# Designs tried in a protein design chat: VHH binders against o75319. Part 58

Target 1, 181 residues: o75319
Amino acid sequence: GNHIPERWKDYLPVGQRMPGTRFIAFKVPLQKSFEKKLAPEECFSPLDLFNKIREQNEELGLIIDLTYTQRYYKPEDLPETVPYLKIFTVGHQVPDDETIFKFKHAVNGFLKENKDNDKLIGVHCTHGLNRTGYLICRYLIDVEGVRPDDAIELFNRCRGHCLERQNYIEDLQNGPIRKNW
Key: E = the ipSAE of ESMFold2; O = the ipSAE of OpenDDE; V2 = 0.75 times the mean of E and O plus 0.25 times the DockQ between their complexes.

## First folded at step 3 (VHH)

Design t10 (framework vhh_h_nbbcii10_fgla)
Fold by ESMFold2-Fast, scan of step 3:
Structure t10 (fold): chain B 181 residues (1-181), chain A 125 residues (1-125)
Amino acid sequence: as target 1 above (181 residues)
Amino acid sequence: QVQLVESGGGLVQPGGSLRLSCAASGFTFDEYSDYALGWFRQAPGQGLEAVAAISGSGGSTYYADSVKGRFTISRDNSKNTLYLQMNSLRAEDTAVYYCAAFPDDYGYSSHYDYWGQGTLVTVSS
């Protein structure tokens, strides 16, 4: 039911903007009903997310939710001015080509429509680490031509936590580039 | 007591078909609508691999690239049963198949995940 995700408290709520990109990564916000299980300093609601982004002098223009559930918060909990995109992504396995394509298409579309502003693409899974880090790095490698090790290092530094799943890291470093999908 | 029980495994020749069933008891799919349901497999000497999943809301399905176009996941809430239709089976599909109910990311929520005992599928001539 209304349980806090395992290890969710172990991760920083929001990373820093990844320099040279429009990406910012964070862990899943939890709606008000979860707050009964959290100390005040542990709370990270959708409102808290936007407050923390503003504290960094940044502004969200899109949220991409990679969780395989709708139980953590509803799109209606977000400001109506910020588009929300759900891409259901199962954990542990390297995201399939269709999922990678959906992510790339969403990012490319956002960038084309927001070339005249500096709004950010916020990306999260449960912990804002493995699925999130994989898809952001995959985009940087495949679309922007960033070297895999540089993409991973940039993500790790800005998120404040290192990608944990070895199969994700291996695919980023040595896997095929997903072109023309 | 929450239980998931798989059935339908067995020996099949390459190119054949099998239908796996996962009967749930101690909870209903409607009651656990926030939980995803899925099929996972473990081949001899290998790690656990996600095969197919269906979201709790029923709004999305996932398939591993290795099974896309060959396997179909479905659920029947009235029978409280999850299915996996497996067509065009290959020797590489040989594994113990597990059904699971999980709230988002399996393994990360190990104490909130529910797993069946597994059913063996052997694809061999």
Scores: ipSAE 0.562, ipTM 0.787, lowest interface PAE 1.6, mean pLDDT 90

Design t11 (framework vhh_h_nbbcii10_fgla)
Fold by ESMFold2-Fast, scan of step 3:
Structure t11 (fold): chain B 181 residues (1-181), chain A 125 residues (1-125)
Amino acid sequence: as target 1 above (181 residues)
Amino acid sequence: QVQLVESGGGLVQPGGSLRLSCAASGFTFDEYSDYALGWFRQAPGQGLEAVAAISGSGGSTYYADSVKGRFTISRDNSKNTLYLQMNSLRAEDTAVYYCAAYPDEYGYSSHYDYWGQGTLVTVSS
């Protein structure tokens, strides 16, 4: 079946760019087949995503999709000029080291190839909150040397919603730095 | 009526192997091709633990650290069946094993998550 994700309507579609970074977080866009289940003001399609990013005077250069499904929208629903990367994450559990390293490599590769522009890395899971916030914060802590509480506060403020999963928060605050070599 | 039915549980010696099956009826894996499928377990006196998952496309698998390298999850859409191959079994693997189908992340809603009734695996001499 084709259904709206639980609590999806409770979250803002798109956050703000995280200052000092290339990250912007959002909830999963829903393709046209979901529109019959949504009021016009609740719609958030791939097109709506790009319109909202443009309204902030920002431009996407990469989308990282952290959902464990491909049911919500297709890569073909995105502009051909914006790369799409799928990193499957199961949710609930803290992402494993392999998933963390895949995310870090994707971000590092994007930054190396886009040093001469200001395009953003868009990151989403279903709600754009727990899996999304964990991996963005983990990158900031492990790679950029940001203090855990500062990374979490920055994400929460820019997303407009606070990380909800205590196991994710505890791992960010007290867990080991994941070495990438 | 949507149903998931587990089979293949039983008593096995430490170091042994078992293959669990989860047969789906009332829906097809092709119709729900983008649903995740997973195995969960609950040991006596413990909470529910996610064991393994396979994405709708079969392109990604997840394993809990406790089973990584010993268990293999697979799906056969033509047979509408999910499998868990369990090797090198340990006493601590003793649990009721549940299969589930869910759209992305389990445990948020009973409306779109489908669960089996479970099958007991006992690892003991």
Scores: ipSAE 0.557, ipTM 0.782, lowest interface PAE 1.8, mean pLDDT 89

Design t12 (framework vhh_h_nbbcii10_fgla)
Fold by ESMFold2-Fast, scan of step 3:
Structure t12 (fold): chain B 181 residues (1-181), chain A 125 residues (1-125)
Amino acid sequence: as target 1 above (181 residues)
Amino acid sequence: QVQLVESGGGLVQPGGSLRLSCAASGFTFDEYSDYALGWFRQAPGQGLEAVAAISGSGGSTYYADSVKGRFTISRDNSKNTLYLQMNSLRAEDTAVYYCAAFPDEYGYSSEYDYWGQGTLVTVSS
């Protein structure tokens, strides 16, 4: 069905670019069929996403969709010029190594192919918070050598909401570095 | 009236195998093709643990690290049934196993998540 995700309206649509990185986080865009259930100021379609990114003087070069569903919008709702990658994540549990390595591989591939531009990697789950924040922070810690607390603070500040899942936070702070991708 | 009914649980020796089935009624997997399906378990005195999940498209599967290489999740949309093949069972696998249908992340909304009543799996000599 066309039900709005629980608590989706409580979160800011789009965060700010994370300084020193190519990441920007946002909540899931909802296709036109959801708009009947939303006030005009609550709407956040794929078009609205690109307008808000443009308002920040940024440009998306890749969207990574971490939701475990395809009901919210279709890749065809996005501009053909922006690659879309689906990485299914179930939530609650810390993402498994295969998922972490898939995310790292996608990010590294994008950065290699886009070293001559400043396009961003847009990452979202349903709320753009827990799964999104975990994988971005995991990348910064494991690949870029950022201190865990610094990665988490940077994400929280730029997203405008703090990571909520204690098991995710604990794994980022004290868990092993995932070195293989 | 969405309903999920688990079957196939029972007593099995360590190293043995069981196959759990989850029959759905009140909806079809094709009608709810955007819903993921999964198996969850709860041992006495412990919290709910996700065991395995399969995406609505069937193109992605998830397994908890504790069961990888031993358990296989599958779905048959024509039979409206979800399966969990459990091999090389261990005493630690003893739990009540629940099947669930959920639109994205399980446990965020009881209104949109559908759960079975559970089936007991006991692994003991």
Scores: ipSAE 0.538, ipTM 0.769, lowest interface PAE 1.9, mean pLDDT 89

Design t13 (framework vhh_h_nbbcii10_fgla)
Fold by ESMFold2-Fast, scan of step 3:
Structure t13 (fold): chain B 181 residues (1-181), chain A 124 residues (1-124)
Amino acid sequence: as target 1 above (181 residues)
Amino acid sequence: QVQLVESGGGLVQPGGSLRLSCAASGFTFDEYSDYALGWFRQAPGQGLEAVAAISGSGGSTYYADSVKGRFTISRDNSKNTLYLQMNSLRAEDTAVYYCAAFPDEYGSSHYDYWGQGTLVTVSS
């Protein structure tokens, strides 16, 4: 199915790199089959993603796809040089501990293997906002020791949109630290 | 027209088991391989909670922390049916259980399909 995700057009395609981190957040790219439902200025394909990242003088080294579907684009639509990781997340509810653990392991593994370069970890869900912002902020808080409000502010500013889900915000601010289990 | 119909709810004692079924009509799981399938519940005075989900490819499952190790989600494409095996039931599992088909994040009003719900009561 080629349904454009609800509210997808309301969000900026790609945020800015989060300073002091290797993270960049964006909304889901949509493959060519969606383009007949979009005006030219609304298109955001996998190729458009990489063009916009290059325009910022950045380079992707990993894409983490948090959507619970594979209908938006295929990994084969991405350059062969960029690893793709799928971590299925259902949305609305705070991601479960298993999902948080998978995300942390993927990030830690990337950073260990990419210590000699400045390539970015690109993270997206459908809108690049709630699931994406939660997991990035959870990583910064739990692994890097960033204060919750500072992590949230940094994400909001760099993404260009504020986290919307109050349960996600509440968990980040007041929830427990999730350790490797 | 697309329909999801739940069955298998009822009264069960704590520690008991139930198997919920969700029969899909108007589409096949193979045709809608893009769609994830899941079980959601709502207890009185509570919001809707995702219980378990299975990806469209069937390769990924999700379980709420409250049900991990007790509940198992499965799908049978040949029968066009989604299942939830519920073991070691607790009073806190009492809720109306809904099945849903959704293309990504659940709760999108126009692209999700929902069943009418089936009541599960865990008590003496």
Scores: ipSAE 0.533, ipTM 0.764, lowest interface PAE 2.1, mean pLDDT 90

Design t14 (framework vhh_4orz_3)
Fold by ESMFold2-Fast, scan of step 3:
Structure t14 (fold): chain B 181 residues (1-181), chain A 121 residues (1-121)
Amino acid sequence: as target 1 above (181 residues)
Amino acid sequence: EVQLVESGGGLVQAGGSLRLFCAASGFTFDDYAMAWLRQAPGKRREWVALITSGGSTDYADSVKDRFTISRDNAKNTVSLQMNSLKPEDTAIYFCAAFPDEYGYSSHYDYWGQGTQVTVSS
């Protein structure tokens, strides 16, 4: 048996595209083995993810999976046309510089290779909130020059839930800009 | 720095009860989910029970309704109450810690040395 992640049901499956960016955030999709523990309206499989994004008239070009596990779904559950990148990120701790730079490199590479389209970078951790929100906001602050409070507000509004971890928020507001390796 | 220390193992007869304890130190216990896994001789290690930092629990089918996992965040401990023990429950029981968000997972950050449980027929 597979345990449904704590509070996973409390969060919206997928947020809205963050205007002015290529980012969209969502909670972790759960493969079919989890469905016996879910009501039909609570299910959020990889297929459900792509259906919900199409309903918003958007298209995924990359998924970045920040969970520190491979148990929730397999890359094979995703359409073969959408690249999948795993960045193992421990929960509760502010991501280290190596993780931050891996994320930035992946985003920059995608944007360079997708100048001719409007496909989105989908980012998720377990709830699609703390690690996801931190790394997206960190990118906007460090690379795009967005003010920390503006980045956080934009993420919170588009995700439909506010960043919860105080240490993440404090690092975004008061921490150093990570400009190089 | 990091330690997980199991205790409470021993020899019991079938139908008996036993309570295992795990004392954790050297990390922020409240941020981690805790699990019990077991390994019988000649078999692979299997997951038994899980409790998240917020107290949500899950159990393997083989122990459901017989075992109860609980935690005390103030004391940095997790325990496993084992009732209606069967010879098949004989194994070394391990305490393990992992980031709160995983639920069932084979990816654990910290492990204890284990405690032996033997159930006689």
Scores: ipSAE 0.014, ipTM 0.256, lowest interface PAE 7.3, mean pLDDT 86

Design t2 (framework vhh_h_nbbcii10_fgla)
Fold by ESMFold2-Fast, scan of step 3:
Structure t2 (fold): chain B 181 residues (1-181), chain A 125 residues (1-125)
Amino acid sequence: as target 1 above (181 residues)
Amino acid sequence: QVQLVESGGGLVQPGGSLRLSCAASGFTFDEYSDYALGWFRQAPGQGLEAVAYISGSGGSTYYADSVKGRFTISRDNSKNTLYLQMNSLRAEDTAVYYCAAFPDEYGYSSHYDYWGQGTLVTVSS
């Protein structure tokens, strides 16, 4: 359907690169069929995503799509030179260990294959906030040994919005480290 | 009018199996192919618990840890029906089971959720 996701307009389209990492977070791009419900300044298509990232002097090397739907845009709407990975993740639950493992595997594989460049891993869910922030922070905590509060603060600052789901925040701060490579 | 109707609940002994069905009317699964479809349950005196989800295309599934390996979610778009195959049933699986269809939004928006009336599953020796 062509309904705009609830609160999607409330969030900045694209955050800043998280310093010391290859991550950049954004809200879901919406294909052109959604634009009839949007003012010109509200539009954020796949093309708009790549333009905004170029405006920051950055380049995407991978997109990880965490939405549980395929209605927002098609992989074919992205440049063929940028790999696209779908990890179906439900919106209100802490991602399960299998999902966390898939995310870590994808990130580690990208970093190993892109040692000679500075391309970014773009991560999004619907708002680019809760599922996105959880998985990025989980990676930083479990793989890079970042303190939970530091990972959360870094994500919040660079995304321009704070993680909203208390169950996600609680799991990041007090949950077990997932040792599943 | 959109309706989801569950069936297949009943009394079963521990270790037994049941298959729940959820028949949709007033819409087709193809119209909601990009929506999450799933099963929730509510045990006596407990809150609502997510059991399993299936993507619109049927290519991705999610299971709660409590049921993983025992329950299987599936859909038949030609019959406009969602299924939950429940094997190796335990006393703690006793609950009212609800079928639901949700858009993939940030969650907790009851106005966009379609829920069935529920079907009771009792696992007792």
Scores: ipSAE 0.023, ipTM 0.429, lowest interface PAE 6.1, mean pLDDT 86

Design t3 (framework vhh_h_nbbcii10_fgla; at its last look DockQ between E and O 0.64; V2 from the best seeds 0.00; counts 0 for: pae E 3.5 > 2, unsure alone 64.5 < 65)
Fold by OpenDDE, look of step 5:
Structure t3 (fold): chain B 181 residues (1-181), chain A 125 residues (1-125)
Amino acid sequence: as target 1 above (181 residues)
Amino acid sequence: QVQLVESGGGLVQPGGSLRLSCAASGFTFDEYSDYALGWFRQAPGQGLEAVATISGSGGSTYYADSVKGRFTISRDNSKNTLYLQMNSLRAEDTAVYYCAAFPDEYGYSSHYDYWGQGTLVTVSS
């Protein structure tokens, strides 16, 4: 269906590149069928995503989709030049080790293959906040050795919204390091 | 109106098997569904826990660590029915099992999810 996700309109469409990283977070773009339920200024399509990224003088090199559905847009709606990776991630619960590993592996693979450019890893869930923020922060903490509070602060600042889920925050701050291999 | 109706619960001995069914109405179990599906359980004196979930498209599944390798969640879109195959049942699996449909943007919340009435599973010798 084309039901607008709850609270979707409340979040900025696209965040800012996280300094020192290749990450950028955004809320889920919605395919054309959703537009009839949105005001023109509320619309955020796959095309709009790329336009907004370009406005920031950036370029997407990978999109990681963390939503637990496929109803929002089709991979075919994206440029062929930008790889699309789906990692189904359940909302509002801490991702399991397998999901975390998949995310880390994807990021590391991208970085290895894209050493010669500055393309970004675009990550989104529904709101581009909680699941997205957790996995990005988990990566920074586990792989890059960033302090949990620094990672969270950096993400929040760049996304323009703060992580909301206490279980995510608690796990990031006090949870164990997850496997990187 | 969305409705979920569980069935298949009952008394079973340890090591036994049960298959739970959840018949859904009011929405379809296709890749365009607004909802993911899942099984939850509540044991006596314990809180509600997620047992197994399946994405809207069916492309991904989640299992609680306690049931991995023993339980299997599946769906039949043609019948609009969700299943939970439970093998190698243990006493600690005793609980009321609930079927739920929940939107992607939320976890497991009574405010946004649809729930069945539950079916009792008792594992006892």
Scores: ipSAE 0.432, ipTM 0.756, lowest interface PAE 1.3, mean pLDDT 92
Fold by ESMFold2, look of step 5:
Structure t3 (fold): chain B 181 residues (1-181), chain A 125 residues (1-125)
Amino acid sequence: as target 1 above (181 residues)
Amino acid sequence: QVQLVESGGGLVQPGGSLRLSCAASGFTFDEYSDYALGWFRQAPGQGLEAVATISGSGGSTYYADSVKGRFTISRDNSKNTLYLQMNSLRAEDTAVYYCAAFPDEYGYSSHYDYWGQGTLVTVSS
């Protein structure tokens, strides 16, 4: 079946652009086959994603999909041609150094190639919160030198939900700086 | 009733091999393809450790550093069964091994996880 991810309905579909960055976070959009299990107001499809980004006067230049499955949608289902990167990220632990490196490498590559525009990097996991917030904050801390508490506050405010996983928060606040980019 | 039932544990000599199986019932892996599947273990004096995980779809795998190159996770959706091939076994691999199915976002101890009862693996002369 096409199970709606647990608690997916509890989260705002799309956050706000994080000021001073190229990031925007959102929950996983769900392809049409999931809609039989959703009320109309609960739907959030790949098309809905792009409409909501456009309503904010923004444009996606890259989607980084952190989900540990391919069940929710296929990149071919996106309504526009946008670069898409899948980084399979396990959800039961703090992302490992290889995952962090892949994320940083993708962000740095995007920034180099998109220096002359203002397109955004869209990042999502299932809820667009814990894995997404961790990796965005890890990038801001390690690469941009942002204080951990400031990165977390910025993400929480722009996502519209606070990071929930304490082991992620602890690692961001007290864990080592990773210099693997 | 969702059930995960492990089998294939037992006593084995150092350097030997075992193949663990986890038969699922009450759901199919295809129905829950947003759930990851995994093997976890608990050794004496240690907490629960993730050993190997396979994504719900797409075939991505994760291995703990302590088992990389020795253990292989796989699944057969037609038999609704998850496997762990354990080669080059060592004394420190002695543990109770648990099969789990867990949502992509949630961890292994949450209300939404499904767990087997465990199978004992003992590596000893």
Scores: ipSAE 0.341, ipTM 0.716, lowest interface PAE 3.5, mean pLDDT 89
Fold by ESMFold2-Fast, scan of step 3:
Formats: C-alpha cells, sequence, structure tokens
Structure t3 (fold): chain B 181 residues (1-181), chain A 125 residues (1-125)
C-alpha cells in the first residue's frame, strides 16, 4: 500500500553523523508515489536523502535498510554508486543474534573496504529510531567497547530523538555482549 | 471489511503437536503481498510476544528463540490462509495465539495493522 507510515511525519528526516563513528541515522525515504499525501516540506524521497546528506558535507557509502517490507522505495531509486543492504528486522522485539551478527559483519566489511575515505554508513528502519538505534548502539558497545549509556546518549543526541522502546534500552544497558560467531 | 480468524487451538499434552490456521477475508495476500504476516502470543500475566513472522512476498522468516526448530510458519496465498505448525509443545507454550497482518513494524499502526481475535492453546497433562 501507498499509505504514509504511522508517526513518520513526527520524526526528523536525517540525523547528524555520530562523532567518532561512520554512522548516520535517518527515517525511511518514501518514493515519489507517496508524495501525493505529503506537503512539499514533508517530502523525503531517496533524492531528498542524498541532498540532505550533502548539505551536511557528508557522503554515503552504504545504506542498511532494516524495514520488514520493500514497499517504501526500491534499491533502484538509489544512486548506483551507493551499495544497498537489506536486513529484514521485525520491530518491537529485540533483534535476534542472527540479525545482530549480520549487521556487525556488514559494518566491519564496509570499514575494512573504506579505510581510505570518510564515507558514511546510513542506517534506517521506518522511523530511524528503535531498530536503527538498537543495532548502531549494539555495534558500538560490543565491537567498539563504548559504555552502554554513552552509546545511547550519542545516538539520541545525533538522531535528535530518544530511543523509545524500554526493552531495547534494557537489553543495551544490561544484556549480554553478543559474540560475533 | 478486513478480518482475520484463527482456528486450531485447544488442549494438548506436552510433546504433542497442533496446527493453527488464520483465514483472511476482506483482502487477499496477493493484493497485499507487501504486508508481513505473523503469529503472536500472550501468556497469562505476560506481554505480547512475536512467535513467528513472514515478511512481505514471503522472502524472510523470523522465529522467537524459544520456538526455533519446533514451530514452522507458512502461507498459502491461493487459500488466503496463514499457518503455524507447532511441534514438541511445552507447558510454556500455553497462551492465546493471535495472527496479524502488518505493513512493516507490528503494533505501530492502528489503521493498517490487522489482528485476529485469538485462539487459546493449552499445553497440560
Amino acid sequence: as target 1 above (181 residues)
Amino acid sequence: QVQLVESGGGLVQPGGSLRLSCAASGFTFDEYSDYALGWFRQAPGQGLEAVATISGSGGSTYYADSVKGRFTISRDNSKNTLYLQMNSLRAEDTAVYYCAAFPDEYGYSSHYDYWGQGTLVTVSS
């Protein structure tokens, strides 16, 4: 369907780069067919995403799409120069270990292949908040050794919205470190 | 009017099997191929838990760790029906089981998430 996702308009389209990392978070871009239901100021297409990233003097090198659907935009709507990775992630519950490991592997692979540039890993779910924030923070905690509260604060500040799901926050603060096997 | 109706629940002994069915009316899985489908459960005194889901177009499945290897989700678009095959049932599987159709994240859209009324599964000797 072509309905605007619930609460999608409530969220800032694109956050800021998370300092000390290669991550930037944003809400799902919506292809042109959705624009009939949006005012010009509310539009956030794949093209709008890249324009907003450029306005921050940043460049995307990878997009990781965490939505559990393919209806919002097609990979073909993205520039051919930017790799697209789909990791189907069911919202609401904490992502399972397989999903966490897929995310970590993709990030590690990108970083190894992009040592000589400063391109960003763009991560989104529907709102660019709960699934997105969880997986970015999980990476920072498990791989980079960041303290959980510091990772959450950094994500919240840079995204411009605070993680909302208490089960996600609880798992980040008190859950086990996931080993990358 | 969109409607989902669960069937196949009941009382079963530990180690037994049940197959739940969810019949959809008012829409077809082919027309809503971009919708995800899933089974959710709520045990007494507990919150709603995702048990097994299948993404739009049937490309990806999720299973809760507690049911992985025991439960299998499947869909039949020609019959407009979602199934959950439950094997090696345990007392801890006792819950009301709901089927749902949702465009992406469940529980986030009151207008576009569709839920059944639920069917009780009791696993007891």
Scores: ipSAE 0.602, ipTM 0.807, lowest interface PAE 1.5, mean pLDDT 90
OpenDDE, second read of step 4: ipSAE 0.389; ipTM 0.737
ESMFold2 (binder alone), look of step 5: mean pLDDT 79; pTM 0.801

Design t4 (framework vhh_h_nbbcii10_fgla)
Fold by ESMFold2-Fast, scan of step 3:
Structure t4 (fold): chain B 181 residues (1-181), chain A 125 residues (1-125)
Amino acid sequence: as target 1 above (181 residues)
Amino acid sequence: QVQLVESGGGLVQPGGSLRLSCAASGFTFDEYSDYALGWFRQAPGQGLEAVAAISGSGGSTYYAKSVKGRFTISRDNSKNTLYLQMNSLRAEDTAVYYCAAFPDEYGYSSHYDYWGQGTLVTVSS
């Protein structure tokens, strides 16, 4: 269906770049077919995403889509200059080690190929909060050695919303470091 | 008019196998090809947990750690049916099993998820 995702309107479309990193988080863009159900100020299409990133004087170099669906927008709705990567994550459950590995591999690959620029890695799930925040924080903790509470605080501040799922927070704070890249 | 109906549950001894089926009516998997399908369970005294999921295209599967290697999820769009093959069953697998169709992230209270009424699986000697 063409229904707006539950609670999607409750979240800011795009956060701010996380200082000291290449990450920016946002909620899922919605293709044109959803716009009939939205007021003009509520619209957040793929085009709107890129406009908002430019307004922050930033540039996307990669989009990682963590949703378990293709119903919200198509990769073809994105500029061909920006790579798109789909990593299916179910939600509610802490992502498994294979999913964490895929995310880390994609981020590390992007960083190696983009040493000479300052382009951002855009990460989203439906709300750009729980799956998105978990995987970004997991990367910062496991790969960059950031303290869990510091990673979570940085994400929350820059996203403009606090990570909501207690099982995700608990795993970040007390779970094992995953050594897969 | 949208319905999901589970079948195939029952009593089985530890180490046994069961195959659950989930027949959809009022919609087709082809029409809802961007929806994921999954199996969830609720054991006595526990909350609802995800068991397995398959993406709309069938190209991605998920399994809970407790069932990985023992259970297999599959779909047949021509029969409008979702399956869960359960092998090497354990007493801990005793639960009511629900099938669901969901647009992205499942939600017990989501207005856009479709849920079956459940089928009981009892693993006991």
Scores: ipSAE 0.564, ipTM 0.786, lowest interface PAE 1.9, mean pLDDT 89

Design t5 (framework vhh_h_nbbcii10_fgla)
Fold by ESMFold2-Fast, scan of step 3:
Structure t5 (fold): chain B 181 residues (1-181), chain A 125 residues (1-125)
Amino acid sequence: as target 1 above (181 residues)
Amino acid sequence: QVQLVESGGGLVQPGGSLRLSCAASGFTFDEYSDYALGWFRQAPGQGLEAVAAIYGSGGSTYYADSVKGRFTISRDNSKNTLYLQMNSLRAEDTAVYYCAAFPDEYGYSSHYDYWGQGTLVTVSS
């Protein structure tokens, strides 16, 4: 069987909507096969994800999965009404320009199609922290013109955990703006 | 059933080279193309250190700062084998080297689905 990701239990399942944006970040949901290894209060299935978002009076319109695997859950485990996008993103490395472009394109497309509603873009990697926080902050900095430290603070506060990888933080603060819109 | 077997370790002089191999059995890299493959090492009395990883058949790679420019990770799906080419070896590279297969998040504390038995590399004059 599938093992629970290292440190996955250390993180809050779902953050809060980032005010002024359509983003909400969370850790990877784990399909039912993982639940034998978890106490009831530790479970965080795809169903649990949607229940927690509903509890915040929010609604998901898109899930962007940044993990480099399909082992944690399948798109079929999600409601058929919620689009799912996979962007294979390697952990530990600052995402490359192609990955950043794919993320920006997906977000821009969603926002254009969802002008008439307030549905959220849910973004996750394994912990919903480093790759997730990097790409959301990169979008806010490059597309929305948010100052890097403000973007990072907003993400950290709403996620309930601080971005941990120094190479990601340094790229956000000091790296070039990616002009891939 | 599923197993990873490391080989290629041994005694080498400082500045020398070694090529480590990791042979997979009980599964194929083609079947598990979505798994990342990597190398870890453990020196005597030290904790486990992440060395290198390779992701997917397309070969996105990670290297620890201590080995960048000296080590190269590669894989051969037809032989179901992962390699680590180690050049310009230093005394500090002396360790037992382990290979692992994992679905995501490479790092020193990551949980792995498959763990090899290890192969000893000693760098000594």
Scores: ipSAE 0.013, ipTM 0.328, lowest interface PAE 7.3, mean pLDDT 85

